# VHH binders against Profilin-1 (pfn-1): the designs that were tried, part 12

Target 1, 132 residues: Profilin-1 (pfn-1), of Caenorhabditis elegans (q9xw16)
Amino acid sequence: MSGWNAYIDTMTAAAPSIKRCAIVGAADGSVWARTEADNVFKASEEELKTFVALFNDVTQVPAKGADIEGVHYVVPRTEESLIFGKKENTGFFAVKTKSAVLIAVYEGPNEVAAQVRKAVESMQTYLNNAGY

## First folded at step 1 (VHH)

Design g21 (from g14 with R97K G98E A99G P100D P101Y L102Y P103E P104F S105L Y107S S108D E109T; framework vhh_gocatamig_d2)
Fold by ESMFold2-Fast, scan of step 1:
Structure g21 (fold): chain B 132 residues (1-132), chain A 123 residues (1-123)
Amino acid sequence: as target 1 above (132 residues)
Amino acid sequence: EVQLVESGGGLVQPGGSLTLSCAASGFTVSDNYLAWYRQAPGKKRELVAGIYSGGDTVYMDSVKGRFTISRDNAKNSVYLQMNSLRAEDTAVYYCAKEGDYYEFLGSDTFDYWGQGTLVTVSS
């Protein structure tokens, strides 16, 4: 019954190739909302705490990659508030807002990767404007 | 022109060792991310090990402690030292170089792949 589930629904409607996603606290990785049931986002609290800490210095991430749901992703480059990774035809986009990190895991070709990035960045802009 | 050439594959018994080599031309290995992938018969290609331009390395869980990725900048080559080999390690091993627009490659993770080298662990 969290209002944050509406933002998950908005992202998945904008990019149907998102298989799993979550909105977590930027300070601690605490889950605010995530996809559930058959498409449950499976990251542990420890993994999410480690992951959000990567945003403290994104320049270090390409040297090591990133782990999400126990899967290790190659991170080719980062931007100030963006980490993305690829493993074969599976990938993720993660963006930081003022107080949250949005993580979207997707599957598919180039067209869906671009659509997922657009959906995540649109939500990042919305949440920043809303004070989150 | 970018080229990757693998060598060193062969038949070994379980518990044995092999060293795979990847000779690169047309670019500098120390300036790029390079990785070893493998593909077993009837299975999807999977990442085995990678080495980032800064020197940090990554490994799939099933090979940690057994495999070591390294590079020789003077020889412009990348290596995969494989110890304690298991039947499940049987696959064609590929060397791959990361492309500049990785995020837009879709199903292809890298711009360039080598021809592959076969590793068979039998018993």
Scores: ipSAE 0.000, ipTM 0.176, lowest interface PAE 11.6, mean pLDDT 81

Design g22 (from g14 with R97T G98S A99Y P100D P101I P103T P104G S105Y G106E Y107P S108E E109G; framework vhh_gocatamig_d2)
Fold by ESMFold2-Fast, scan of step 1:
Structure g22 (fold): chain B 132 residues (1-132), chain A 123 residues (1-123)
Amino acid sequence: as target 1 above (132 residues)
Amino acid sequence: EVQLVESGGGLVQPGGSLTLSCAASGFTVSDNYLAWYRQAPGKKRELVAGIYSGGDTVYMDSVKGRFTISRDNAKNSVYLQMNSLRAEDTAVYYCATSYDILTGYEPEGFDYWGQGTLVTVSS
């Protein structure tokens, strides 16, 4: 794809419990980079377009939940630039930057979730500072 | 030292109302996520309602519009007001809290549970 694959590699190295992740355009959900092969991120272009639109009003998301890779997640709460979801032993964190949305799907207990959130928020800060 | 004590369960006829109370000690309810779960015989424990430290709430679809979760910070207590009760609402109701709100939606994510209070909806 492009140089964006390096950011995927950085996030997965920082939080090995990330099963799949992607960086997508905030305006349209277009994939800039994603995990591949055994860890391929399988969300369709239409699903991602719907998902990134949730950031237009995050306060509505907990009432409806969110769908990623055909899986419906309960969203317990949101923050202005953060949507996270939970389903049994799996979950996701999605953060919005100026131009992108980062999505990381993970599996594991609360200690794992905390590590994944830190990795995603660290990358969000980096990309915002880089003008993305 | 953290303890949750439920009360208010009982027998009520279909269409009736009950208020469950959860008294907390060892921590402050206004600073933490608290939730009501229920478990009917032979079924899995399921989330009924939750309230976040900031005051936002979450509800199971089948109770939306009938149940209301609230808290009284001065009494350090959480309540579940149950209206228009149905036979299907019969269960043991549990109060639970999690210091980590990210994991507090699933039963395995809660740090502390109360003993439970039985609600029976029957004629």
Scores: ipSAE 0.000, ipTM 0.138, lowest interface PAE 11.7, mean pLDDT 82

Design g23 (framework vhh_gocatamig_d2)
Fold by ESMFold2-Fast, scan of step 1:
Structure g23 (fold): chain B 132 residues (1-132), chain A 124 residues (1-124)
Amino acid sequence: as target 1 above (132 residues)
Amino acid sequence: EVQLVESGGGLVQPGGSLTLSCAASGFTVSDNYLAWYRQAPGKKRELVAGIYSGGDTVYMDSVKGRFTISRDNAKNSVYLQMNSLRAEDTAVYYCAAHQLSYSDWSRTYEYDYWGQGTLVTVSS
């Protein structure tokens, strides 16, 4: 694949339990790449702008949760550049780099969540080292 | 100019092994994300394995435990060691380099480079 789609492919190959994912601009939530076709990531522009703004002060997020694709997730805690949430059998991991936010939505138990987190954090490290 | 040249493909029987090599020129493999893709007849190209600049690796589920991606920074090359080969591994294998630049922030990524491909046939 060309463009930022190569990084989407990389994350989904590393963690096949990722149902949908996207790479968006940290400043504005603009979509750089996302999963397509049968597993298209369907967040609205308004929702993504709101979501990336959460990284301006992650300490506020556990009190109010986070919305992705119209689904409200409980956020148990945050780290400086990591927001993650759970709702029933679904969850997400979102990490901020210098210029991007990576969002991965998955379904499955805690073993699956650990694999997804590793895939997203590996990409975060690579992109930060590449200056993004 | 950036070039990637694959080698090492061939005919092998099920359960056999092959090592694919990808020699890079015009850029440094240790500074970039390199990946192996494959395309079987009549199917879309899919990611098989990747190696980040920092050395972390990723693999497609069906090859985990059988394939190993590695790089040799001194030789500016990346490799795919394929063990326990199966008929479904038959495909043309491609090496790719994915480079980022600040100019790509909100636009399509313009620095994807692809090799010519090498055929791997797993058949009895």
Scores: ipSAE 0.006, ipTM 0.406, lowest interface PAE 9.4, mean pLDDT 82

Design g24 (framework vhh_gocatamig_d2)
Fold by ESMFold2-Fast, scan of step 1:
Structure g24 (fold): chain B 132 residues (1-132), chain A 124 residues (1-124)
Amino acid sequence: as target 1 above (132 residues)
Amino acid sequence: EVQLVESGGGLVQPGGSLTLSCAASGFTVSDNYLAWYRQAPGKKRELVAGIYSGGDTVYMDSVKGRFTISRDNAKNSVYLQMNSLRAEDTAVYYCARLGSTYYKSGTPDAFDIWGQGTLVTVSS
């Protein structure tokens, strides 16, 4: 069993509004862990490869938006290691570490968005300190 | 050897309190993320509380305000203080350390170190 699932558990416990979540390789978008069953994260390996490449130049993302699980999200702005977006009642936060990209898709109002951001940024800090 | 050993479980009445202890050997708790999980018979294992190396904590919603995770670096131990216990808290409680090993040419091998568990029964 993959120990990476425990990192998924930690983020979803910190922000219960996260509906689907994944940890993928920053270089290639390969899936290390993702939510499964009723909350399966459905992005293809090819979509994830395209998505992680957005971190090579995040300044271009607001003009084009981002696609996750076949859904096109409006990205209002980016930060150096953070891409986030919204589409109707759903949104996402994605953060890059040294070796990984954490992606959390959530549903709910702005208050839950803040909780989701905190959850992924806390994990980002932990993984960076652990050498990932 | 690297291991986690839980203690402190037992029978307690609803509304009571209990403190679980998790003693670590072979690594330093202050340098790692440690968490308490629980599993009731026939149910999936769920995260109860966690503490990051930097001291930030996380809790599942149903235990917020009732449970507190802490650590004692000198004793290399992690604790779960459980207050206002309810029948739904009945479970085997496990202490776990999130661990990882990264290999450049492959998917990183992430693993957890799990304790053997301690039973908590909340009933009259």
Scores: ipSAE 0.006, ipTM 0.386, lowest interface PAE 9.4, mean pLDDT 82

Design g25 (framework vhh_gocatamig_d2)
Fold by ESMFold2-Fast, scan of step 1:
Structure g25 (fold): chain B 132 residues (1-132), chain A 124 residues (1-124)
Amino acid sequence: as target 1 above (132 residues)
Amino acid sequence: EVQLVESGGGLVQPGGSLTLSCAASGFTVSDNYLAWYRQAPGKKRELVAGIYSGGDTVYMDSVKGRFTISRDNAKNSVYLQMNSLRAEDTAVYYCAAGPTRYSLSQYTSDYNYWGQGTLVTVSS
């Protein structure tokens, strides 16, 4: 398997509330690695290309929201390289590194959101330090 | 029909260099994500380097600065230039074409095409 799948496994192990996860190219949204089988991360090429382009100006995202896997999420606010959203009992965290965007979709109450965010941000730091 | 054919593998001394080639047919390399994977004896297949349709590249940490992925659109081919080779680079190297489109009803694996592999041995 690809070496990028090891990073998916690390994030999922750190935050079991992550239901689906992907690492995609920051430039074009192409999938480097994703959860598979019963937990497959399903997104069209156009949707991922549109999504990664949101990082070009994150300040515009709260007004429009974000679409992942055909689901429209409300984005309450953004930070420099972080977009997160919520829809009922489902949410996501997405972070940009130099070359990649990590997307984690989770389910559960707000109490688990902090754990998911920590896992995603820890991986972001690791990949940036590794030059990705 | 989509085909990927690798060539350029062989036996080299530590510190030597090799260029691997991947010739594609049945699709256009400039429109696709292409990658080099390798599998060493007793280990899982791992991503070595990739090139996006737009030209951006990615590398695994242990090969950064030593390996370079490139493509030649006119020859419909992708290359992996390997310099400063080490014993731990010994593996079968595979060329893979990634999907150009994902849909909610399809998996990434449904679009991936793989070459037959080419053996690289780094030994004295």
Scores: ipSAE 0.000, ipTM 0.126, lowest interface PAE 17.5, mean pLDDT 79

Design g26 (framework vhh_gocatamig_d2)
Fold by ESMFold2-Fast, scan of step 1:
Structure g26 (fold): chain B 132 residues (1-132), chain A 126 residues (1-126)
Amino acid sequence: as target 1 above (132 residues)
Amino acid sequence: EVQLVESGGGLVQPGGSLTLSCAASGFTVSDNYLAWYRQAPGKKRELVAGIYSGGDTVYMDSVKGRFTISRDNAKNSVYLQMNSLRAEDTAVYYCAKVTGTSYLRPDEYYYGMDVWGQGTLVTVSS
């Protein structure tokens, strides 16, 4: 029983290039839902706690990059509630809502990144409107 | 005018060293992420090394320990020091300022676009 898994399913259906994703608590990085089995999102609790804290001051992130699943990503720039990164043929988009952070890791060329961003931002809007 | 100009490419023997330079104009290197990419014949362009505005660096695995990216803020330039060169390092090397807008291609109508140099050829051969 995980109601939050329905949102994971919605995002991956909207952007099939998402390889792994998670919804975590904005305050502490606690996992609410994530992809499982062959698509398991592998970030540690400590890494997620560090990652969500980046949203406290996104202006510092491009200078340092970001770590997800033990992989260091280049973060070219940030927006107030959006951090995105790239490493070779992999990338991620992460957005903050009132109570959550959505993280989607994808593989593929830059052409698929826009679809992944759209899926993540659409879910961000939905969850904010739902009070999350 | 916003541009990047590479120099320092050439022919070098296996095991040798070469330093590439990238001179920036129209923006400040210390305020931006700058990176070196390369493209070998018949291969896609790949990231070699990058330097963040804060000074942190990133490298592709095959060059880690052999290549060093650095910058000189006074000269507004970025460098790639290449040691222990191999035949596999033969490629055209490009300097780039990546803003991230290339991740989003809604209509190819971008502001703050990526800036690429024209490239400099590095040939590792006897």
Scores: ipSAE 0.000, ipTM 0.146, lowest interface PAE 13.9, mean pLDDT 80

Design g27 (framework vhh_gocatamig_d2)
Fold by ESMFold2-Fast, scan of step 1:
Structure g27 (fold): chain B 132 residues (1-132), chain A 124 residues (1-124)
Amino acid sequence: as target 1 above (132 residues)
Amino acid sequence: EVQLVESGGGLVQPGGSLTLSCAASGSTFSDYDLAWYRQAPGKKRELVAGISSGGTTVYMDSVKGRFTISRDNAKNSVYLQMNSLRAEDTAVYYCAAPSGYPPPLPPTYEYDYWGQGTLVTVSS
């Protein structure tokens, strides 16, 4: 039982529009914590390893898109430590810290996307300040 | 309600090794997440390594590959094996049973139990 679930709970409380999320290791995509039960984050070990490797060169991601939970997302652009994408009424934000990658999948209009981004970036700042 | 007692600190030369031990008493040890923290003079206390009740481990980047955290539930003990020690590892090392894992948790959380600390000095 990983205590990293406390960070998942903090993000979902800050942005209730997050449908599924996870905290994974930046080096290997190993899952530290994820949403469970009705909101289970379903990405495979292989998919997460591929996904975290995208942060090695984010400039290549918009040309190819990104896959999360077997869903292919269009990535319109990236920032140094941020990858985000959209597919119809769903989207995701993923941010890299020193040791982790935070991934949040949401459903809803652009208004909720802004709240999700804020929650993920706030946690990114917190973990970076904590040395993660 | 758990009490933690550290041992194993001391003076060691750069490149040397030390094993820190933390003995727990007072309640069901196997139910606790456990962590090693350190605090060097003039610096903030930082997480070095953690191990959950389920055996999942986490490490600070600067110690990965050099330090190994382990637990022995039958002996109510957690260990930190420190190899390839560097001058920058000089600190007081604390055993802790945080209210969550890994510490530090969000500001609303508190740490439950801390040991007294054991000094590790890495010097020629």
Scores: ipSAE 0.006, ipTM 0.150, lowest interface PAE 9.5, mean pLDDT 80
Fold by OpenDDE, second read of step 2:
Parts: sequence; structure tokens; C-alpha cells
Structure g27 (fold): chain B 132 residues (1-132), chain A 124 residues (1-124)
Amino acid sequence: as target 1 above (132 residues)
Amino acid sequence: EVQLVESGGGLVQPGGSLTLSCAASGSTFSDYDLAWYRQAPGKKRELVAGISSGGTTVYMDSVKGRFTISRDNAKNSVYLQMNSLRAEDTAVYYCAAPSGYPPPLPPTYEYDYWGQGTLVTVSS
């Protein structure tokens, strides 16, 4: 396990509704760390490459949605460094740092989303301050 | 539960400026996204500006460069500075906050918390 796994653990601990989580390279979607075992994050690097490219123009994402792990999510809106999606009782938050994209897939009622967002944004802030 | 109370609305001439304020209750103000919406007579409510818990801002195209949304977590308040006001800016302005999922841009989104609104009239 790389040092990046510690950040995965931190996010999942901060938001129990997170089912799967990954840290990937912002440039190419390469996986730096992901949840494993029973909660393995299953997105391929090809899919992730496409996903991280969404951050090149986030304004277009709501019109087309986003795909993670073969699941299509509706994207209600985006921010410059934030893409989030929803599908029924599931969703995701993806935040971009200087060099990475943090992705958290969660399951639960709408109320849990705030905690998930907070978890990934906290990590975003930490990594940005660390230069990543 | 969060209560939102808007203030600052009034009559202003075209080209004028106005600052709206929204005071929010609750100890977790900093965790909330906040937005300003407006609704003109006979029109649908529309998003004017939003500010995330992290401070990221979004604006509708027609107000970019003229309006500025900001927040003061210490005062549990969000503001909308409106400059270069136009007649088409006339509307009731509402402060809104979600408790969970970030709100979409469409005006049909049902925020968990809304203020009573404050009327802004731009007229010569």
C-alpha cells in the first residue's frame, strides 16, 4: 500500500456513506490509490482518463452527465474544481487538486451528500496545501 | 433547521447599486452552500449567484461582472453586491440554502431553506 492509501482511509473514515473512493492523476486518470477488497473502486484507467478530462470544461458536464464504474450519473451542476453526480440513492463527488482528482462514490439519502462533499473537499484543501 | 432572512431590497435607478444581505441561523453556517435566486413577475425563479461552502462562486451570465456574492461565516451571512443595475434586474430576491446535496442550476430545485425574499425595483 502506498502512502496515498492513507488519504483514502481518511476520506472514508470522515464519511461513512462513501462506498468507494479513488485518488487519480488529474492529467491522465492514472490510479494513485483506491478502495480495495469488498469496496474496490472498479473504474478503469481508460474511463478515468475520460472522467478527469471533464475538468477541462466543467460547463459541458451537466448536459452529458458523467460515468464512473460503468454507471451513468446525472450531474446537476459543476464548479471549477468540483463535479458531482446523482443516481437514485447513490452519487459521487469529484474534486480536482493541483495534480489529482479525488473521487468518492457514496450511497444513502440526500442528506449524507453534505458529509461526503466535506470529506473530499477537506482532502482537496489538504493536498493543495501540500502541493499536490 | 436553518432560517434565512433577507434584507437590503428597495428602489434604485438604473445604473445604481444595491447590497442584499441574508442572515442565517445555525451553528454550521460554514458547511452550507448558499445562493441568491430571483423571481420577476410572471417569470420563473432563477439562480442569480451561488457560493459554495468552500467559497467557489457561480453567476448567471446576465449578472457576471455586475453582481458579487460573498459570505461572512463569522456573521452567518451571505451578501449580494449588485452594481450597474438594470430594469431587468427587478425581482424579488431570495436567499436559499441546501442541507445536503448541492443544488442544481435549474430554478425548479427545491432548496431546504428559503428566505422570505426582498424586493428589488430598478426604475427611472
Scores: ipSAE 0.006, ipTM 0.236, lowest interface PAE 11.7, mean pLDDT 88

Design g28 (from g27 with A97R P98D G100P Y101P P102L L105P P106G P107Y T108S E110G Y111F; framework vhh_gocatamig_d2)
Fold by ESMFold2-Fast, scan of step 1:
Structure g28 (fold): chain B 132 residues (1-132), chain A 124 residues (1-124)
Amino acid sequence: as target 1 above (132 residues)
Amino acid sequence: EVQLVESGGGLVQPGGSLTLSCAASGSTFSDYDLAWYRQAPGKKRELVAGISSGGTTVYMDSVKGRFTISRDNAKNSVYLQMNSLRAEDTAVYYCARDSPPLPPPGYSYGFDYWGQGTLVTVSS
């Protein structure tokens, strides 16, 4: 495994309700690391390229939603470096750093979502401070 | 060419302490992220602690409060101070250096240099 897989492991340990997650390049959506096996993150290269481009203008995203792993999510609002979505009992948080986008897909109620957001934002802070 | 050399491993009793050191040669040091990983027989190599070029630290849950990672850029060194050692901490410990910038498209990115490892055995 690559060194970036250790960051995946750190996020999933901090928020066990994360079902699948990935770290991808902000410029092109290339996968740096992702969950595998029973928890495989299944987004295609084309989908990820489209997804990371959403960070070029997050204000347009709530009107259209976002697609991850072939699932269309409703995006209620965005912040400059944060896109999050909800579909029934599933949801995601995606944050942009200087060089990367972190994507975490979870299952559970709003209390679980708060823990997932905290884990993803903590990793965002670490990577930004590291120059990524 | 960068070489990482770990030292400080050994046999220690439960509850004891060890300090691991990793020295880099052949390059400048202050611009890189550094990490300690460990691998026990039959298990995956796991991140124990990381420290960014800016000094931000990350720890795995089972070592928080017991282990401290630090760096000395003037000496091209990174350290792992391990306190209150447990039998579960027995592993080969590896030092790794990350290589920014943005990784090439399609490649897994991460720490691109590993040291030879240093064995830590915690037993009575």
Scores: ipSAE 0.005, ipTM 0.168, lowest interface PAE 10.3, mean pLDDT 80

Design g29 (from g27 with P98Q S99G G100P Y101P P103T L105P P106L P107Y T108G Y109D; framework vhh_gocatamig_d2)
Fold by ESMFold2-Fast, scan of step 1:
Structure g29 (fold): chain B 132 residues (1-132), chain A 124 residues (1-124)
Amino acid sequence: as target 1 above (132 residues)
Amino acid sequence: EVQLVESGGGLVQPGGSLTLSCAASGSTFSDYDLAWYRQAPGKKRELVAGISSGGTTVYMDSVKGRFTISRDNAKNSVYLQMNSLRAEDTAVYYCAAQGPPPTPPLYGDEYDYWGQGTLVTVSS
């Protein structure tokens, strides 16, 4: 277990609708921490490498969507350092910091999406302030 | 892989100043989070000051305003400038490094590499 797991726990406590999440390296998608056991974040190393590369040009993402854990998500729009998507009853928020990408997958209606986004953006702010 | 060597410790009078230096060798220094810890006899080791690879600093409340941490990536060094020293600052001071990524954030309080320590005694 790494000390990064404490930040996973912080995000899931702030937004209980997060089903799975991870903190990965922005350069290569290497996993720093992820949810475990029955709610393990299941993305492969190759999928994560592909995913973090999307932040190199977020303007192209809405045209093709994004894949997380083998699930293809529709990405309606992107913001600088933010990619989010929806597929049926699931969705995700991913934010980039200087050194990391935080990915949170949630399940539920649009009301829970706001809580998940807030949790992920709060952690993004914290890590940016810490130089990550 | 990083090796850390501290210097600058010694005996100083209350109200005096010392500068501790920590020189690193091995891996890419600029990617590391660096910290100064201290441990007094019979007490647990505590974080005194930290500086991230991005330059963000943190300080223990009792040293804030008196101590300043800084880094020089060109010299692979981290420094702790200690002013207005008090008897309670007496301890062995340790340099510590985390990283490069994937490492815990600066507030994770666990570091991968440690120096041997340098003794600071504040006594009249």
Scores: ipSAE 0.006, ipTM 0.159, lowest interface PAE 9.6, mean pLDDT 81

Design g3 (from g1 with D98G R99T G100Y P101S L103P P105A Y106P S107P S108E; framework vhh_gocatamig_d2)
Fold by ESMFold2-Fast, scan of step 1:
Structure g3 (fold): chain B 132 residues (1-132), chain A 123 residues (1-123)
Amino acid sequence: as target 1 above (132 residues)
Amino acid sequence: EVQLVESGGGLVQPGGSLTLSCAASGFTFSSYALAWYRQAPGKKRELVAGITSGGSTVYMDSVKGRFTISRDNAKNSVYLQMNSLRAEDTAVYYCAAGTYSPPPAPPEEYDYWGQGTLVTVSS
C-alpha cells in the first residue's frame, strides 16, 4: 500500500501550515503518497509529469512559472533541487531527492513559509541519506 | 492471481551462507519495489532489505555488509544473499512487493506478500 504516508505525516506534523502535500517519483511524477480526505492533493498525472520535468532545467522555471493542482504559481527564482512559488495567500515548496520530488502546498504569510521549507528540506535530507 | 513464492530457507550453522529467492507472477514485476522482511518468534515483522524498480537498495543496519538484495526482471525474481549468518538472523523471511520504494514502512502497507521461508541459524 502506502508506506510513504508516514513521511507525509511527519512533514505535516512538523509544519501544520502545510495544507496539502505529496511525494512523487522524480522520473515520472507517479504518486507514492499524498494527503487525503479533506486535504486531498489534487494534481493530475499529466500535471505531475510536467511538474517533475521542471527539475531537468530549473533555470527555465522563473520565466514560465509552475502549475500545481490547476493553480499557476509565480516562481521568483530557483535553487539547487528547489522550486518554490507563491500566489496570493497560497505557496509551495518542491524539492528533488535522488528518486523523489516532495511537494508541499501551504497557506499563510511569509512567517509560516520558513517552517514549511524547513520541514520539506529536512525530509529531503532524510530521504537522500536513506538512498531515495 | 498474484503470487510471491519464496525458496532457499533452511538450517545453517553460524558463519554460513544462504541465498533466498522469490519468484513473482501476476503483476508487472519491473515496476514494483521488492523487499525482504523477517519475523522471529515473539517479535514483530521487520524490514531486512529493499530494492526499488530502478535498483537502489536499502538495508537494516544489523545486516548491512553481510546481506545483498538483487533483482532479475527477466526472471521476475528477487534474491537475498545472506553471508556470515548469526543466530539472531533466525526468522521466517518474507518477500513483499509494493508500488513504491521500500521505506522503513509498516509491513501492513505492502501490496503483496509471499508465504515465507524459514531460516534457522544454529549449531
Scores: ipSAE 0.005, ipTM 0.150, lowest interface PAE 9.9, mean pLDDT 83
Fold by OpenDDE, second read of step 2:
Structure g3 (fold): chain B 132 residues (1-132), chain A 123 residues (1-123)
Amino acid sequence: as target 1 above (132 residues)
Amino acid sequence: EVQLVESGGGLVQPGGSLTLSCAASGFTFSSYALAWYRQAPGKKRELVAGITSGGSTVYMDSVKGRFTISRDNAKNSVYLQMNSLRAEDTAVYYCAAGTYSPPPAPPEEYDYWGQGTLVTVSS
């Protein structure tokens, strides 16, 4: 298990509604770590390359949505380093650090979204402070 | 035997410059990602700069524009050019090497560490 897997475990522990999670390179979408086994994060590298590129201009993302793991999500709004989407009782939060994009896909009612966001933003803060 | 040996630390005035060097031996240097970390008294060790085997670099925000990490595979060495030094840059600076992919890697993924070199920025 890579050291980055520990951060995956930290996020999933902080928000039980997170079903799948990944840490990828902000520059190219390369997978650094992901949930595995029954909760394997299934996005391809090509898809992730496209996804991380959304952060180059987040203002355009609400108009077109975002795709993760072959699923299209509506993106209500974006922030400079935050993209989140919704689809029925599922959604995702993606935050960008200096070098990485953290992606958490969750399932549950809207009430769980706050906890998921907190989990990924906490990790974002930690990694940013660490220089990543 | 693997060895990382830092050098170049010392006392410097605010606004001054310093170049740290790390000489490596005992492993295939060109295949490794390299990094400089620093630790001030009472503080956690933090990444200062990293460089991949391919030459891509990463910096902590507070040193961006002031510090430059570089590597010379022919000399099995990594460098940290530090300009416009500040009091808050005072720390022991460590060289680290790791094979984790993709770089950069968290501190625990670096396989080898140097003994550190002290940088003191004071008027």
Scores: ipSAE 0.014, ipTM 0.286, lowest interface PAE 7.3, mean pLDDT 91

